# Designs tried in a protein design chat: VH-VL binders against Beta-L-arabinobiosidase (hypBA2). Part 23

Target 1, 158 residues: Beta-L-arabinobiosidase (hypBA2), of Bifidobacterium longum subsp. longum (e8mgh9r892to1049)
Amino acid sequence: TNVDSASKSTTNVAKDADVTGTTYAEKDTNYPAKNAVDGKTVMESFWGTKGSENKTDTLNIKFKDGKQKIDDIRLYFYQSSSSQTISGYAEPANYKLEYQKDDGTWAPIADQVRTPNYAGANYNRIQFTPVETTTIRVTFTPQAGMAVGVKEIEAYNT
Key: E = the ipSAE of ESMFold2; O = the ipSAE of OpenDDE; V2 = 0.75 times the mean of E and O plus 0.25 times the DockQ between their complexes.

## First folded at step 12 (VH-VL)

Design c43 (from c30 with heavy chain G33Y; framework fv_ebrasodebart; at its last look DockQ between E and O 0.75; V2 from the best seeds 0.00; counts 0 for: pae E 3.4 > 2)
Fold by OpenDDE, look of step 12:
Structure c43 (fold): chain C 158 residues (1-158), chain A 118 residues (1-118), chain B 108 residues (1-108)
Amino acid sequence: as target 1 above (158 residues)
Amino acid sequence: QIQLVQSGAEVKKPGASVKVSCKASGYTFTNYYISWVRQAPGQGLEWMGWINAGSGNTNYAQKLQGRVTMTTDTSTSTAYMELRSLRSDDTAVYYCTRDHYWGSTDYWGQGTLVTVSS
Amino acid sequence: QAVLTQPPSVSVSPGQTASITCSGDKLGDKYAYWYQQKPGQSPVLVMYRDSYRPSGIPERFSASNSGNTATLTISGTQAMDEADYYCQAWDSSTALYVFGGGTKLTVL
């Protein structure tokens, strides 16, 4: 497992955020978007794109406490690995991070340092030049024949 | 072994209602969606709506809102589609289909001709 | 409601390759499905999620989906392939699937 013991002492501002996904709610009732911000990184709680008719899917995360300064995002991806897991899930081939500007338009989060460099199973850390925003979105491109599962998205100001 | 068997042809007057049944077999009924698709004579396919056979949750085409009701009986693995306030342009072959979680419509009923005429 | 546009008819000689297109706004961002319908019969799924064949569908059937266009390709077309073909894709705005207008494939 690729687990980083990076400090989690900072407040996760994404927890319990208003979250929406691009998957149809009827199809993801067992894996709702809210699972991606419920503060749990366990295998039993994730947002899943299995069954999605979209080739890419997006989570929109609006922070509950308004505008936040963030410079650190952590993504936990679900991965099928045994008979104890739901089949058909892998880390995305790629993901894109954006934040909403004050004028409502979206901009990419710049100067990202990703660890690992490419999406990995479970823990991913993205560090970047601080941005202030009320909302971020993450767009996921799945691996061929696989779905994306997000156990948790965390956001910090470190 | 998977089959969807629909009820027989119907002849209705304008303003009447029709209820078509679709009995499913050969698979776990509640694990799938049932969709209804119709095809007017010589025309293309039109998606009418779907129902989650397990939860009963439905979604109908906007043009049919208020006139169509889809239901399921899990005890008999049967889906029903009721269309009310029938008019001539409702004349069509009506199909029930099994829709997978992935969205594929892999099995179809044999179709039910509904004729609406004065 | 999303609109999927197909040519009304396509003709091909036996043994040649038939191509049927399906166009829609950003169709390539979603998965496309294809159905074959012969006269007096129910439609049959021939391709799902852009390029996958259901069990029992011949390998001469293939499909792709990119940009605004999905394409069904039938190589080595046979007389038995003469039928109407419909494309299908999910419409997120209505949470329904939408069919193309259908294409009549004639094998000359």
Scores: ipSAE 0.661, ipTM 0.859, lowest interface PAE 0.8, mean pLDDT 92
Fold by ESMFold2, look of step 12:
Structure c43 (fold): chain C 158 residues (1-158), chain A 118 residues (1-118), chain B 108 residues (1-108)
Amino acid sequence: as target 1 above (158 residues)
Amino acid sequence: QIQLVQSGAEVKKPGASVKVSCKASGYTFTNYYISWVRQAPGQGLEWMGWINAGSGNTNYAQKLQGRVTMTTDTSTSTAYMELRSLRSDDTAVYYCTRDHYWGSTDYWGQGTLVTVSS
Amino acid sequence: QAVLTQPPSVSVSPGQTASITCSGDKLGDKYAYWYQQKPGQSPVLVMYRDSYRPSGIPERFSASNSGNTATLTISGTQAMDEADYYCQAWDSSTALYVFGGGTKLTVL
């Protein structure tokens, strides 16, 4: 019944965030970190770690509207599934979620409920005890022999 | 099957330039980086830089910045390394190598001896 | 820029196990690679991404990388294994690979 409540519950505060990825800083790629926050989950717009020499790679997402209350993160992974997809990508073996505290230090996001429990091929929803932050950081550990592609990361206050 | 074949040995005077070629075969040239490595007589391996054969993007060792240019010709699957303003301490064997797309130099050219002497 | 330190030489008798170390600050955060070079020849990749062996490299070659140290191990060392060995890793500060100084393996 409440239009304001319905609109607020669907606001993705990560869209168009200021984003930095570790692999883009090392070797060039056609799949820069900005692709992970452009609002495109079904297009071939993703941040890719192919060619990374890092055993883990990180996205740092600074919200454009400053400090936000969030309790819900959604991750969409790219997967190499056919001759029409770019080879060498699969969901990560593991991902770690952190938020930046007011003093600039990082803390893990606590009390996570992940759906699915292990990183899924595309859609992953992570619900947690709300935090107030300007910035989140996600660290990805790839599967052996694979790279990680992130089509989108979204953050909500649900 | 996969081969990197380099141009022949060269003798140069200080102040000259040299351009070494590296012809690749047996794989999709534009999917890989080409790295250049040199080895002075009796010394270890020294990384010079890399080129993305698909995009043409490069990165060079800082000590060589301004003196080196790496290029590719995708129509002939050939990489080039040009070193300008040669000095006697540029005397080395110069190798091209294929950089595998997840970080290895798995195939090497035969090497090109460049001798810089006055 | 990163520095990778190797012992200048290692000596073993045939059949013994040779270990060649490569030390660098936080080297275990990067993938390590190993190359063999015999006199007058181009280097040959013998281990990649820490512990993988290319096709054609004997099973007696193995490697590991953790903390600050990568190690190449050759079990049952043979005379044909006598060569210079170089480690390699990525240096994020320069966006280039770096080689270690090399280790001469002598099989006596």
Scores: ipSAE 0.334, ipTM 0.736, lowest interface PAE 2.7, mean pLDDT 87
ESMFold2 (binder alone), look of step 12: mean pLDDT 91; pTM 0.921
ESMFold2, look of step 13: ipSAE 0.276; ipTM 0.713
ESMFold2 (binder alone), look of step 13: mean pLDDT 91; pTM 0.922
OpenDDE, look of step 13: ipSAE 0.633; ipTM 0.854

Design c44 (from c30 with light chain Y52W; framework fv_ebrasodebart; at its last look DockQ between E and O 0.62; V2 from the best seeds 0.00; counts 0 for: pae E 3.5 > 2)
Fold by OpenDDE, look of step 12:
Structure c44 (fold): chain C 158 residues (1-158), chain A 118 residues (1-118), chain B 108 residues (1-108)
Amino acid sequence: as target 1 above (158 residues)
Amino acid sequence: QIQLVQSGAEVKKPGASVKVSCKASGYTFTNYGISWVRQAPGQGLEWMGWINAGSGNTNYAQKLQGRVTMTTDTSTSTAYMELRSLRSDDTAVYYCTRDHYWGSTDYWGQGTLVTVSS
Amino acid sequence: QAVLTQPPSVSVSPGQTASITCSGDKLGDKYAYWYQQKPGQSPVLVMYRDSWRPSGIPERFSASNSGNTATLTISGTQAMDEADYYCQAWDSSTALYVFGGGTKLTVL
């Protein structure tokens, strides 16, 4: 399995966040953005970009409890692997993490340590210098011919 | 054998309404949306709007807001497009088309000519 | 509202390569689609998501997207390829698709 044995903080501040995606949900209502922050990492609950007209798609995550200090983000990507999965999904070719500054502008999360270095199936961990923000966004670039599915995004202050 | 079969040609007077039907077959109707596109004589294609056959959600072109209504009947796998307050510049061939799974549309009806004349 | 611009007409001799362009703001960020329409017929999807070819479409049809311009290419153009061609792309601001003005391809 691709699951990292790293311990989780007790508080995932991204859970039940106000989340929006750039995909047009009316085309596929089965994989809404809220699935990316519902606290589940199961295959049955994910945000999917299949059918998206965007060459890149973004999840915007506004924490429910206001400004948060975070230094650890975890991304769980859906991937097609068997007849039990929905076809056409793979981990993104790349993803970008940004946080919203107090003035409302966006800045990249700096000094990232990614595990794995490149997007991998299922579990990805991104550690970075702590930032304080109310909102983060993740922009996904899909692999050619594939869509991105996000089972869960978690954020911690470790 | 995916197929969209539309209702026949219509002749209407200005101010009247027209309702065009589009019966879908060969696929799970509620899994796909239906879009409507029209084409005035000798002109290009114009996207009118779409409807999600499952949820019933719609989105119409701004220029048609208030005059157009798209609906579906899941029991008969039929989509409907009603255009009200018809005017001469509504004269066109109206197409229903199935949303493509990867975007846009793939299968088209045969078209319905709607003529608006005094 | 998004605008897609196509040349009104393109002419080629049989066997030559025809290229039809479609330009629009931010088209590079969206997938392009192409439709063929012959007189008295419904449009037919010939390319989707920039360069994907639907089943049944001849291999002589190809497409690409570079910058904010999409291009439909027909190699070894045949008389039967004479038609109107429309590009199409999603408009996020309206949540609708938009068509180009269409290009009449004449095979001389």
Scores: ipSAE 0.670, ipTM 0.863, lowest interface PAE 0.7, mean pLDDT 93
Fold by ESMFold2, look of step 12:
Structure c44 (fold): chain C 158 residues (1-158), chain A 118 residues (1-118), chain B 108 residues (1-108)
Amino acid sequence: as target 1 above (158 residues)
Amino acid sequence: QIQLVQSGAEVKKPGASVKVSCKASGYTFTNYGISWVRQAPGQGLEWMGWINAGSGNTNYAQKLQGRVTMTTDTSTSTAYMELRSLRSDDTAVYYCTRDHYWGSTDYWGQGTLVTVSS
Amino acid sequence: QAVLTQPPSVSVSPGQTASITCSGDKLGDKYAYWYQQKPGQSPVLVMYRDSWRPSGIPERFSASNSGNTATLTISGTQAMDEADYYCQAWDSSTALYVFGGGTKLTVL
């Protein structure tokens, strides 16, 4: 095969995770939370916040195989365009990453290096001091007048 | 111009049902929701539920579950609210409103008075 | 479940600023909406998504929402502003919109 062996050996522990979203006013049911962990980073397979009455929305990702060590999260945002025609979506103004500790409380993920530094339209890589957890959550603050679409969230131990 | 025109006033006996219509014009009906709100005489506004005119999905106020049905006819751009097993405390003006995905309810029908009396 | 509490009445003199409050637990986490209703008329949306003003609503109407309180503010209040005012927000715990009890604004 023509693929990089290092890339092939890295496991996305968020794939097929048990996922829930906080879009309580679900006026558009076409973009469920599970689309963010289905392993697809292409258009129209995304979790969307359109119609949300919340000022921020949160995606909770409980790993299928229990407790995992992770140090690398990748976020892929949907952006409306002439070729991605579901309207009203842009990358968030910002996002917040947390992990669940063994006692069930939440802590911020420390020592983040973000590429790009601000939320980018599609691909965002976040590297950090490793944590061991069963569950991560991401809280999104949308740009004014826009909704947030998450095509995929991935988590790795690199 | 955008408008919502409701059916006329109704007088009902307890135990009957009522079906109020709301005809929309001036916009793409299936791109918006319709919310229903009622107001008893001299009282405040009470949200009853909403329907997505595109999908037909509904959400009803819990106190009305089992008594209310909201539907649309996309070919006539008309929303309907049916309230069954009427009681005297269902006497109210019933409004339909256009529900935008941004949570704006910027256009209201003229209201339909439903009187439930013995 | 969730309750949005408004004062029953507010009185102001013409030209003064009126403030109408709407209180609810963590209301600032949701978008708030404001409606004006004159006797015998349908409600009219006067502010949406906390602080945005629909086209046709005078600039003297403004609003804010943070913490537990949303506030509708009418500066330079006129006799025509005399009406009932309702706040509204989504309540996630019951999955429905909630209106406040309403505030009668009197311009004396």
Scores: ipSAE 0.236, ipTM 0.707, lowest interface PAE 3.5, mean pLDDT 86
ESMFold2 (binder alone), look of step 12: mean pLDDT 90; pTM 0.916

Design c45 (framework fv_ebrasodebart; at its last look DockQ between E and O 0.52; V2 from the best seeds 0.00; counts 0 for: pae E 3.7 > 2)
Fold by ESMFold2, look of step 12:
Structure c45 (fold): chain C 158 residues (1-158), chain A 119 residues (1-119), chain B 108 residues (1-108)
Amino acid sequence: as target 1 above (158 residues)
Amino acid sequence: QIQLVQSGAEVKKPGASVKVSCKASGYTFTNYGISWVRQAPGQGLEWMGWINAGSGNTNYAQKLQGRVTMTTDTSTSTAYMELRSLRSDDTAVYYCTRDHYWGSTFDYWGQGTLVTVSS
Amino acid sequence: QAVLTQPPSVSVSPGQTASITCSGDKLGDKYAYWYQQKPGQSPVLVMYRDSYRPSGIPERFSASNSGNTATLTISGTQAMDEADYYCQAWDSSTALYVFGGGTKLTVL
């Protein structure tokens, strides 16, 4: 059998984006929202929601190069696993993906295929019907008693 | 067993300062915050602010900003709250409480410190 | 500062169900917490993050939080439940933790 494949782009358009998180989630300045778009998936570089009183927390990601066509988002979650990690972090119970329309309103990203289907401990790939947007928003629902850490979010046109 | 033990009662004149101590035991002090909560006679609870014992970061109630300082000494597992320029309406019982800084869960409380401000 | 409104007083007979409300605009978007304070004592956490009960708190204590209202419920109320009860939540508009004004529960 023969297998032939090609990617449309290798460019992560979320890298170095103008990013904001919910203000309470940035209470500890060591884990600011910019860590989620710095191009690193290492344990010490993440956006953390520890300290949040919000039932959900949100990252708002404005691409540095303006409007982009995207069809592929990748999410990397921080997990507490040892005395060498910060306690109280696990992948979210769920996450919601939205994009900003030209009129400034938000719409859900349609036709998502998630790998894995539920939020995975680290790597998550979300493929979807392409959208053109300047800005995406991800809303995280934590597991009971846990905080959410996002090591990186990436966006591609594949 | 987790315990927070506070310093004893204080009597102060208006314009003075007070520093209340809160010695923690039975847990890893630097993994939690300490919140300070006061209660004027016959009144409800009022949150004053908190300190992250690990990072030293603080957040103070706006009405107290400029008059309050919260610190920790990690070598003795002790938190401190200093209130300056005391007024008669600062008369209250002052509590320290362990704060899960990823939520306002005040799960262990000190015994309280009565501060009386009178001429 | 944001206001969390509680009734000043609630009275019940022993064995009855006591219900203490805590009202604030969109309070259900935040986690709510409940504290019991008996005369001359420090507050005690009785419910946290809306509906969770700490170890050692009797199962007759329950709580909920949705919309604009959190509610502490004590079923089978006993004389030892007589106390002041405070709700608490984070207020994003002022970036502060706030307590409700307190409710004196009287068990007659």
Scores: ipSAE 0.183, ipTM 0.671, lowest interface PAE 3.7, mean pLDDT 87
Fold by OpenDDE, look of step 12:
Order: C-alpha cells, then sequence, then structure tokens
Structure c45 (fold): chain C 158 residues (1-158), chain A 119 residues (1-119), chain B 108 residues (1-108)
C-alpha cells in the first residue's frame, strides 16, 4: 500500500509504451498487458496472469519515444485483499529486470537496489545504474498457487 | 449436468463445406470458450481452434487458417464450426469441448460428429 | 510449432504401475494436461495443470512435469484403464494448443 508521491514530479517514459505479455490472455480481455502502462495504479486496471499456462510470465515494454535513459523502475502489484478484489492474485515471489542492448540481446539490469528487497504488495521501487535502451522486460515468478497482477510499470530518469 | 451436444454425422464431397453445431448446457456459456478438436480415423487428437463464447474472439490452428470459421450464438448457447474446401484428409470425428476462460483445460466434451469427405 | 512426443504404446500388468511420458521443448515451463480416450468414446480429462485431478478421477492417477517431460502415472493399473492417453500443452509462442501423438496403454 506504499505510495511514492515523488513519481508525480518526473516523466514516466513507460507510459503508453508498446507492451506485450507472454500471457496470451486472449481469453481474458479484461486484464490486458496495456493496463500495465496506462498510467493508472488503480485496482481496476492491471495486467493479470491468472489462467496463464506459463510458470513464469514476462512483460515486454518498448518505449514509445525510442531509446531512453532510465535508472528507476517502479512496479505496482495487484493483491487480492477483499471481496471487492479479484481473487487469486499476489505479488510475485520474484521478478527479473532486463534491458535490450543495442545489438538486440538482453542483459540484466545491474546494481539494483530494490525497495522493498523482496517483492511487496503494490509499490516496489528499483533503482539502478542508468541504462540506455529502447526496451525493457520484466519476468515474474508467481507465488505458489497465485497469479501475478501488475497495475503499473513506471520508468524514470531521476 | 454440464453437457455439450453436437449435430449429427455429415457426408460431404470434396470442395464442399460443413458446419457442425455444439449446444452447451449446464453452465454460463459466455464465461467459457469452446475449442474444437478433430480426430482422423485411427489417428490422434488435433486441435483446430477456439472461440471465446463471450467476446467472440477466435484463434485457429495455422494449418486451417482461411478454411475454418468458429462462431457462437449466445442466445441459444450454441457454438458452430464451419470447415470449407473439404478434402479427404478432413475426414474425422469432430469434437467440441468446453475451454476454460482461465486455462487450457478441456474438461467437458461433446459426443463427436463424424464428417466423411468422399468423392 | 511445438511438438509433444509420446511413446506410441505402453504395456503393463494389472496392479502394476504404468508411466506415460510426454516430451516437448520447454514443456517444463508450461502446464501439461492429460486426456484418456477409450475406443468409440470422447476424450476425458484425467489430469490438468501438471498434477491436479478432476473430480471423479481415481487417485491412482497422478502426474508430474519436470524438465521437458511430463509424466502420467497410473498406480495399481486396472483393466478399465486400458485406453489411449494424450498429453496437451499450450504453445505460448504460437498461441496454439498442442496434443501429443497419443499413447496406447495395454493392460495385459
Amino acid sequence: as target 1 above (158 residues)
Amino acid sequence: QIQLVQSGAEVKKPGASVKVSCKASGYTFTNYGISWVRQAPGQGLEWMGWINAGSGNTNYAQKLQGRVTMTTDTSTSTAYMELRSLRSDDTAVYYCTRDHYWGSTFDYWGQGTLVTVSS
Amino acid sequence: QAVLTQPPSVSVSPGQTASITCSGDKLGDKYAYWYQQKPGQSPVLVMYRDSYRPSGIPERFSASNSGNTATLTISGTQAMDEADYYCQAWDSSTALYVFGGGTKLTVL
């Protein structure tokens, strides 16, 4: 339930990005990948992996304005908590951040400082040595018996 | 109580089209999809495609692209599979199966419809 | 397109344990499903999402998925278990369902 008001003072370069998910949740049109970059952190807008046939799932985020310098990513995870929420969602057991190099290959984002250290409900902040890239991807490992919901992914150059 | 009832056997000539129906009952039709699976005589199961009964979204097997059309009628809880430009190797038993909204589980199956394509 | 490979046939004596394998590229990263089909009948789901049994399926049926191989295990095999068994998985790369070639289980 942590909220960082500082996010409002910087430009989120991930907003309205070209986003694809590994969940061909074509069956579930209610929680498409685009929800993860629509600029909303509300409970009603998230990308969900419930029903996914993958044991891990990935969001691929290609920035709309080309190559970006980023050093701060923020992940907002959906969590089931009441009758008003969709059941079966929790923060991932783990997540991996990667960026696409100029040659098209993927590399891990290095020197990450995560707050919290382990994935938490709602707000997560990842700070790292700046990278320049057109595309990042986040791979999620769900908790046992749970799905991952991503309300929003933000990226900043702080 | 959940049941899928398919239309009867069909005999077609090469080049013709066939449309098989699958009437669902015992559950909320629009909360699920319908997948179609066929089985040639003495052969294995082959997935043909699926349709979301709520949204109408479809996904077909690549080899059948352009020849197959899946539709639903929510008012009658009926799914339809049309296969065009029939050829002999389309001879098979065609099954409809309930496709989970939240997974790839085919948990209920129709009784099958034999489609014979012969000149 | 992903391919799931099954042995064409498996034989077992009554009361013994039958194992049917299903191998595919990156199958371990996906959920596997198993279907039983007896002659002249529609397929029946016997295992879903690697290791879960639908209601009505005997406990002697179990399954696992490790590496690139899913395995259906039938302990205390009975004559009634003689059937064709098919594995199935979602191919996320093509957004298609894929069936294995099927395994004929004979109970001797």
Scores: ipSAE 0.311, ipTM 0.775, lowest interface PAE 1.6, mean pLDDT 91
ESMFold2 (binder alone), look of step 12: mean pLDDT 90; pTM 0.923

## First folded at step 13 (VH-VL; framework fv_ebrasodebart)

Design c46 (from c43 with heavy chain S35H; at its last look DockQ between E and O 0.27; V2 from the best seeds 0.00; counts 0 for: pae E 3.7 > 2)
Fold by OpenDDE, look of step 13:
Structure c46 (fold): chain C 158 residues (1-158), chain A 118 residues (1-118), chain B 108 residues (1-108)
Amino acid sequence: as target 1 above (158 residues)
Amino acid sequence: QIQLVQSGAEVKKPGASVKVSCKASGYTFTNYYIHWVRQAPGQGLEWMGWINAGSGNTNYAQKLQGRVTMTTDTSTSTAYMELRSLRSDDTAVYYCTRDHYWGSTDYWGQGTLVTVSS
Amino acid sequence: QAVLTQPPSVSVSPGQTASITCSGDKLGDKYAYWYQQKPGQSPVLVMYRDSYRPSGIPERFSASNSGNTATLTISGTQAMDEADYYCQAWDSSTALYVFGGGTKLTVL
């Protein structure tokens, strides 16, 4: 587990969110977008882009309880590491965080502090100036020859 | 050698159904998807849908929703495409083709001509 | 529905370079595939995921994809390359594979 006890809030507002992916109508239903917000960080539950026909893929996360104030996002990336894992997955080369403004347009989440600085396997934390939004989206650029797997996306107001 | 061998030509009347088979060999059948593509005489290629040969999951072109059913028999490594309520504009050569996650459709059947005429 | 547009025909002399374009909205954001079809034959995959050649495809075949256009290039075109060529891409919005209308390549 990668729980950060330093967080002021323990409420993950992204859990059970309305989530959609942009890979395609999934060829493989074993790794649906919903897995990215099901509250599990286990290896058996992730959204996967393997086989995607897109150069980049995006998860759109609409919070279930409407507009939320958030300043902390946590990304858990799947990584192939053994015979017990699905092959071909690695943390993305890069990812982009955006939130939907009240007028419906998208803006980047500004002033991000990322830990680690570059996407790493498993636990990634992104802290930023609080934003209020109903929806966030994360766009992933895969490493060459690899797919991106997201075990979980969490959002907090700390 | 990887091969997809399809069933023979069919002649049907409007309103009838046709079921085309595609027997795969030379690879692990359940590890790949099968796509169906048709081509009307003198026309281009039209994607009909795919089936996951392992799970049986399908995705059909919207145009054909309700009229097409794709299935597989893993015991015989055979894919089937049934098209119902046939119309004259369904006259085409129907192809099965193999697809994995990467590389799309790399092997094709020889095609099956389906003629729909009154 | 997504549409992929190809020129209906392209003509080249033997030894020249043939270019066949495939245009679609944001096609460059997706992987493009190319198929060759000769009369009375099944299509043959000649390029996949924009620029990769399947085994057995001659090196004179290449492809690229950027912006809204994918391009199939055949250098040193030979008589045997005369065929119909189709581009294909996945439409993520509709969850459909889409073929271009096809291009007839004539080698003069």
Scores: ipSAE 0.341, ipTM 0.786, lowest interface PAE 1.6, mean pLDDT 91
Fold by ESMFold2, look of step 13:
Structure c46 (fold): chain C 158 residues (1-158), chain A 118 residues (1-118), chain B 108 residues (1-108)
Amino acid sequence: as target 1 above (158 residues)
Amino acid sequence: QIQLVQSGAEVKKPGASVKVSCKASGYTFTNYYIHWVRQAPGQGLEWMGWINAGSGNTNYAQKLQGRVTMTTDTSTSTAYMELRSLRSDDTAVYYCTRDHYWGSTDYWGQGTLVTVSS
Amino acid sequence: QAVLTQPPSVSVSPGQTASITCSGDKLGDKYAYWYQQKPGQSPVLVMYRDSYRPSGIPERFSASNSGNTATLTISGTQAMDEADYYCQAWDSSTALYVFGGGTKLTVL
């Protein structure tokens, strides 16, 4: 199944979100956090953590239109190769998804079904019991010796 | 090829300010953070803060918060560190250093001696 | 709590192994770095992110970081290794660095 194609028209509520990466994560300023929500999955439009001093890095995504109901997150990772020439990137070893509750505290996104089950290069789809929130965050644990490049994060109500 | 060249030594009176420059060459200035580190005579290294040369964002050592300002001029590839309300214990050699990519050589300025005396 | 404690000095004979420690509360939860500084010179990074060696640093330099202690180890110590050595830690939660007090390595 081509997981890039929805069976219904859906709105990506994360597009053009107010987005912030962990401090000191993006040492190469050509790959800022806004690239993860610009609606592009092309090779050079990614949030890049190469050179980060943080043992994990977090992407915080505040939806531009306020509180949204979501049940579907899609993550696109950059992976270095001979044809993808920006070096030092691979999908993370792990990622953690959370949403912000009305009282400002954070809760894990529950009942996740991940496709694939582990973080895969490029496309990852995460379906879950719907939440209503203004803000999600994702925390990435990199593979040893690698950085994380996030080409896009999308959020839907399917 | 890659160089960080700092401004010359300065003598200041207590209560004054000093602004040390660090001119970078041989690389894309806006792609790297610049750190400032000082060393009092006969003493160890003290980290002062960093600036993201691309965004202008800064973070300062808690001890220096309120007295230090770090800036850049991207048109001249120059970083600046200003320390205000100087006292005698601010006498030190002030270094700028560029962040390294993982596994690459680090780069340091030559140091700038700032002497604070009456 | 931003204190990293190093012994003020370490002495070894040429060819022996030198160990320089850096102690801090839960230091193993942070990335540790090591710098070498010779008199009148700027510091030089010799180990980064706990245990990695920059290009151009001899393989006799190694490091570890766990618990409350980071350790720089120099095997087969040479006269050229005589210098001051500083540990440094990065704390992700505050986005701050701190240096240790320094250790003078003497090779007799």
Scores: ipSAE 0.268, ipTM 0.697, lowest interface PAE 3.7, mean pLDDT 87
ESMFold2 (binder alone), look of step 13: mean pLDDT 89; pTM 0.912

